# Ledger of designs, part 22: VHH binders against DUF1769 family protein (duc2)

Target 1, 222 residues: DUF1769 family protein (duc2), of Schizosaccharomyces pombe (q9uua7)
Amino acid sequence: MKCFLICGSKKEPISINGTPNVVKSKYFEGDVKVRLRDYETPDEEYFEQSNDTCSIMIRGRFLPTESTLTADDILFGNQFEKPLRDVLPMGSNLLMKGLQYVDPSIEFDLYCDQPWAFSPFFATMTKMQVSDALLPMEYFEDHSSRRSQMQQQVIRQESSIDPNKYILADFCNPFFNPSTLSISIPYTKMSFSIKNYYNGQPLRYFCKTRDGNVIFAVEFDL
Short names: E, the ipSAE of ESMFold2; O, the ipSAE of OpenDDE; V2, 0.75 times the mean of E and O plus 0.25 times the DockQ between their complexes.

## First folded at step 24 (VHH; framework vhh_7uia_1)

Design ko (from h2 with F103S W104S; at its last look DockQ between E and O 0.74; V2 from the best seeds 0.00; counts 0 for: pae E 10.4 > 2)
Fold by OpenDDE, look of step 24:
Structure ko (fold): chain B 222 residues (1-222), chain A 120 residues (1-120)
Amino acid sequence: as target 1 above (222 residues)
Amino acid sequence: QLQLVETGGGLVKPGGSLRLSCVVSGFTFSDYYMHWVRQAPGKELEWVSYIKSSGSYTYYEDSVKGRFTISTDNAKNTLYLQMSSLKPEDTAVYYCARQGRDSSSGFDSWGQGTQVTVSS
């Protein structure tokens, strides 16, 4: 399994559990770091503090635009290039319920030609902090009520993104393991491999604007 | 009232050492991440180091790794930054800052800063 960072036309390899990769886009400058528990050279410091199996950590700042960006303007999630409808297993409904349970703000269409699942960035990040300086990409805790608040679109729309502030965000969970391409259903003992259901296409996590401009993508390629 | 007071700055030659102190009042280190940050003239605020309340974890900016050491004395309510092998590039106003427990608050308390100048 290989991991890549996609920024515009550039595609660079990501060293899992390694050094961060630089993100430079029109909308964002910062770094991305991918951690997997069950992978070579594990980040023991991170995973001794976390029960998660997968982490995409993002730091940096959103750049000034012509109009002020709000928390509602940035999305994070998955999109596939090819349909999944013909290969979706019987347990798909359960999977989707699980995803909605974990992320109530998630919207998705799995049956279209290019299946997708996206949430507001500021709602779907498991952990996030805002800072006056760029912080290290290490394990941190979020004790705020951000996630619950950001589930409200009105709040997101009223929350301007300050281009002078930095964010440190962690998209992490114990349910998905990209290294094995397995999904565990929350609060169940059920797990299944999705290896055979992606038709050989890679799994991509996109950060994009609501109007469809890709900021960056993290690709897991089996 | 929350207060952070930095001391220990000064003029030092390249290769020299300084020890910065930050005395805090109005709170204890427990349950807080304490940071050192610096700002050079015309440059953005730069994170330097932080220590978790337990003291178990310390992190440093790459440029200061191996040269700077962050520590705390809980009995004295003091945060320290031991700086060695100082370089001209380390010239800046150094601030101690408390990270708020609310993730949206960032650094919720700052000192006045102490000037560190490294020059031959």
Scores: ipSAE 0.542, ipTM 0.799, lowest interface PAE 1.2, mean pLDDT 91
Fold by ESMFold2, look of step 24:
Structure ko (fold): chain B 222 residues (1-222), chain A 120 residues (1-120)
Amino acid sequence: as target 1 above (222 residues)
Amino acid sequence: QLQLVETGGGLVKPGGSLRLSCVVSGFTFSDYYMHWVRQAPGKELEWVSYIKSSGSYTYYEDSVKGRFTISTDNAKNTLYLQMSSLKPEDTAVYYCARQGRDSSSGFDSWGQGTQVTVSS
């Protein structure tokens, strides 16, 4: 598997479980690190503390803009160029319930010609800390009410992003199996392989503004 | 009453060593991540190192790796930073900080700081 950071016109390899990659864009300055459990040079310190199989960790700050951004203005998720309907499990009701259980703020259309699934960044990140100082890109815990509060659009719209604060965010889950390249559906025995998906297009996670400006993307490709 | 008190700062020549201490009270020390954060003259706060209070997990900012060691003594409720091979760039006020569980800023308690000056 190959992993890349896309930022502006640049596409750089990411060393999975390795050193972070720098992100510098109009909207954000910081670092991105990708981890996979039991992959090549393992990150034992992270995965000993976690049941997750994968992690996209994002550290840095949102930069000053002409209009102050709010927590409602930043989205994180997937955009596909080709249909997924031929590779998704039968019984899509369970898939939708599983997605909404994991992330109640997610919005998606997985059966159209260009499928997508996006959620507010400040709602979808599994863990997040905000700090006056740049935090280490290592395992951390988040026992705050952030996820539940950020599910409400009114609260997100009232939450201005402070360009003088640093964030550390971890987008992580236990559902991806990197040995079989499959994703399990929560609370079922069902899973589906993503190997056939790579025949047509890579898997990309975008961080973007609500009005469509891409900040960066993380791409997984075979 | 929650308190964090740093000591051990001072003037030291380049290449020298210092050990900073942070004595804590008013909370169960073993339940928290503890940090050292520094501020050089005229600059923003910079994270240095942290430790999960049990001593199981330690992490360092790249410029101090191999020179600084963070540790705890739970019997004394004390966090330490052993600094060696000090450089003029390490000159700063060093703060002990507790990582919050619910705070919006990541750190919910700070000490008053201790000055470290590296010069001839």
Scores: ipSAE 0.006, ipTM 0.414, lowest interface PAE 10.4, mean pLDDT 83
ESMFold2 (binder alone), look of step 24: mean pLDDT 79; pTM 0.802

Design p2 (from h2 with S30T; at its last look DockQ between E and O 0.68; V2 from the best seeds 0.00; counts 0 for: pae E 2.3 > 2)
Fold by ESMFold2, look of step 24:
Structure p2 (fold): chain B 222 residues (1-222), chain A 120 residues (1-120)
Amino acid sequence: as target 1 above (222 residues)
Amino acid sequence: QLQLVETGGGLVKPGGSLRLSCVVSGFTFTDYYMHWVRQAPGKELEWVSYIKSSGSYTYYEDSVKGRFTISTDNAKNTLYLQMSSLKPEDTAVYYCARQGRDFWSGFDSWGQGTQVTVSS
């Protein structure tokens, strides 16, 4: 498979398990790194400490804007260009219920003409740290109450993003297995192959503002 | 009562060694992620290394990897940075810093710093 960073009008390859790619946009400057456990030379230092199969790690800072951005203004998730309703397998509802358990702030519509699933960035990231210095893009633990706090829209709207602070975020899960092209349902032993149900379109993770401005996207060409 | 005090800085010739220490009081530092950061004249704050709350994992900025070692002595409530093969580029004020538990805080405590100068 192939992986790409989309930023503005540019699309560049991502070296999976390799060096980070630079993101420069109106809203964010930093780096993105993609890891897959069972892909070529895996990042052993990371995966020796993690049970996840994949990771999208994001490091940097949000930039000053005319109106101050809040934690409610940044979304992360998937957008599809073609319908999925005719190819969704039995068990897709169970898959989404499992995902809602681990990410209660996710919103989605999988049956419309352009299916989508998005969450607030500061709620959906599996792990996240804020710092006064640019941190290394290495494995880290998150012991904060961030996820519980960021489930509440009022708290997100009251949380102004400080452009003088850096973030390190890791969007990771044990569900997608690229060696088997499968997705596992949380809290069950059930998994689904996506080879025949992906409807021939790439898997894209967008980071965007709530009013629709795309900051960057990570594309997996499966 | 909460204090972080850095010591051990000084003037050293290139290739030399120094050991920085950070004595903590008012909290148990093994419950926190602890960092060494530095600031050279006219430069931004640079992260140098950190140690996880259990003391089992250490991480280093690439330019110091293999030359610097972060460690702890729990009996003395002290964090250390052993620096060797020092270069002029290592000249900076070095701070120990505590990672805040409030998500938005970043580093919520650090000391006054200790000056390290590497010059012939």
Scores: ipSAE 0.445, ipTM 0.764, lowest interface PAE 2.3, mean pLDDT 84
Fold by OpenDDE, look of step 24:
Structure p2 (fold): chain B 222 residues (1-222), chain A 120 residues (1-120)
Amino acid sequence: as target 1 above (222 residues)
Amino acid sequence: QLQLVETGGGLVKPGGSLRLSCVVSGFTFTDYYMHWVRQAPGKELEWVSYIKSSGSYTYYEDSVKGRFTISTDNAKNTLYLQMSSLKPEDTAVYYCARQGRDFWSGFDSWGQGTQVTVSS
């Protein structure tokens, strides 16, 4: 497995469980770190305190724009270049239901020519903090009410992003196992291997504006 | 009612040491992430170190690793930053800050700062 950070036309390798990669875009400056359990050069400290198997940690600040960005303006999720409808395994609907349970704000279309699943960035992150200074990509607390509040579009729309503040966010889950290349269906005992369903296109996590401008992407190539 | 008061700053020669203190009143910091941050003239606020007072986790920015030590005395409600092998680039106003628990709070409480100047 290879991992890459995509910023505009730039594509750089990500050292999994290694040092953060710098993000510099029109909308955002900061770092991204990818952690995978049971991968080379393991991050034992992180995973000792978590049952998660995959983590994309993001830190930095959103930059000033012509118009003030709100929490509703930033999305995070997946998009594929090719259709998945012909290779989706049985149980995909259950998987998506599970994801909706975990993230009620998620919207998706898996059967179109370019399948996608996106949520508001500030709602879908598993953990987030706002800070007056750039914090380390280690451990932090998250207020339990954050996600519930950010699930409300009105609240997101009323929440202006302060370009002078830094965010620390962790998108983490226990569902993807890089060691077995399997996905566990949330809150079930079911899992399936993605190895046999790989159709040659990479898995990309996009951070983008609602208008469709890509801020950055994390790419996993199996 | 919440108050953080930094002390211990001063002028030191390169290679010298200082111990900063932050006395907390109005709350118990045992369940909070407590930070030291600094701001040099014309520069952005820089995170230096934090400790989770209820735990054993401490973290440092790379530039101060091995030189600075963050600690607490719960009985005195005091946060410390022991600085050694000080360098001119460590010159800044140092603040102790409490990480808020609310999502948007950021550092929801911090002191007035104490000046640290490292100069030959």
Scores: ipSAE 0.733, ipTM 0.879, lowest interface PAE 0.7, mean pLDDT 91
ESMFold2 (binder alone), look of step 24: mean pLDDT 79; pTM 0.805

Design p3 (from m2 with S56D; at its last look DockQ between E and O 0.10; V2 from the best seeds 0.00; counts 0 for: placed apart)
Fold by OpenDDE, look of step 24:
Structure p3 (fold): chain B 222 residues (1-222), chain A 120 residues (1-120)
Amino acid sequence: as target 1 above (222 residues)
Amino acid sequence: QLQLVETGGGLVKPGGSLRLSCVVSGFTFSDYYMHWVRQAPGKELEWVSYIKSSRDYTYYEDSVKGRFTISTDNAKNTLYLQMSSLKPEDTAVYYCARQGRDFWSGFDSWGQGTQVTVSS
């Protein structure tokens, strides 16, 4: 498996469990770090404190734009280039229900030509911290209250992004097993391998604006 | 001047109940997220619950769901935390705190705290 950071026209390799990769876009400046449990050069400190198996940690600040962006205007999730409808297993609906349980703000269409699943960035991050300064890419406590607030659309819409604030966000979960390339369905004993279901498509996590501007993407080539 | 004053703490047996109060002054809390947080000896500050009364939004940490109820009396400018089925692990100093208006704001005002001890 290979991991890449896509920012604009640049595609750079990500060293899993390694040093953060720089993100520079017109919308965001910061860093991204990918951590995987049971991968080469494990981040033992991080995973000793968490039962998660996968983490995409993001830090930085959103930059001023011509129009004021709100928390509802930034999305994070997956999009595929090719349809999945012909290769989706029977358990896919259950998986999506599980994801909705974990992230009530998630919207998706898995049967279109370019399947997608996105949530508001600020609602889907498992952990998030706000600061006046750039924070280290270290494990930090969960701020569940803030996340819960961001699950409300009206709150997101009323929350203007402050370009003077920095965020440290962690998109992490215990469901993706990089060693087996399998996804566990939340709160079930069921899991399925993704090895054969994506027809060679990479798994991409996009951070983008609601109007479709990509801020950055993390790509996993299986 | 902003002020938050907690009361209602005490010693209770496991399974018992307590109602904490937080009287606020210097602002109207209806448009704010008001929080209860707690700190046990030797442990980090733990978030417990919040309410935004103007929108009837409430949320609880998993460990207190079904046992604790957060509420407000706007006429009295008072925040409440009704605690039931108390457990020894609920022992802590409980604080009420105000969150700033915007998403980017943290807690900008705190009470002095009230001690809750659950022991047989």
Scores: ipSAE 0.331, ipTM 0.670, lowest interface PAE 1.0, mean pLDDT 89
Fold by ESMFold2, look of step 24:
Structure p3 (fold): chain B 222 residues (1-222), chain A 120 residues (1-120)
Amino acid sequence: as target 1 above (222 residues)
Amino acid sequence: QLQLVETGGGLVKPGGSLRLSCVVSGFTFSDYYMHWVRQAPGKELEWVSYIKSSRDYTYYEDSVKGRFTISTDNAKNTLYLQMSSLKPEDTAVYYCARQGRDFWSGFDSWGQGTQVTVSS
């Protein structure tokens, strides 16, 4: 398996569990780091402190734009290139309903020609903090009320993003492993593969503006 | 009311040492990430180190690792930065700061800063 950072016209390999990759775009400047628990040289310090199987950690700042961006203007999620409807079993929406339990702000359409699932960035990040200085990309705790507040669109629309502030965000979970394309069942040793749901296409996580401008993407290729 | 007060800055020669202190009042010190940050003239604010003493978490910026040590004395509500092997590039105003729990705040409390100057 290989991992890539896509930013503008550049596609660069990511060293999984290694040094961060630089993001430089019109909307955001910073770093991205990808960790996988059961891959090559694991990040033991990070994974000793959590039950997560993967982490996409994002650090940096959103840049000034013509109009001020709000927390409602940045989306994070998956976009597929090819239809999934012909390879999905009936009831596949149960997986997405489970994700809606974890992330109530997720929106999706799995049965269109270019399937997708996106959430507001500031709602879907598992952990996030704002700071006045660029913080290290290491394990951290999130004790804020962000998760509950950012579920509400009106609050997101009223939350202007300050380009003079830095963010550190961690998109992580203990259930999905993109290296094996598998879902682990909590409190058991069981997992099941979802590889056939991707119909041979790479798994991509996009960070984009609500009006469609891609800021960066993280691609997992098998 | 919340207050952070830095002391211990001054003029030192290269290779010298200083210990910065930050006396804290108005909150439970050990449950927050507490930071040292610095700003040299004409440069952006640079993060130096943090500690969350309730979890024994510490971390350092690469250029100070092995030379600086962050610590606390929770009984005295004091955060320390022990600096050794100081270099001219360490010259800056050093601030202690608290990581806010209100999401948008960033560092929600700052000291006044203390000047560290490393020069022959």
Scores: ipSAE 0.531, ipTM 0.804, lowest interface PAE 1.8, mean pLDDT 85
ESMFold2 (binder alone), look of step 24: mean pLDDT 81; pTM 0.819

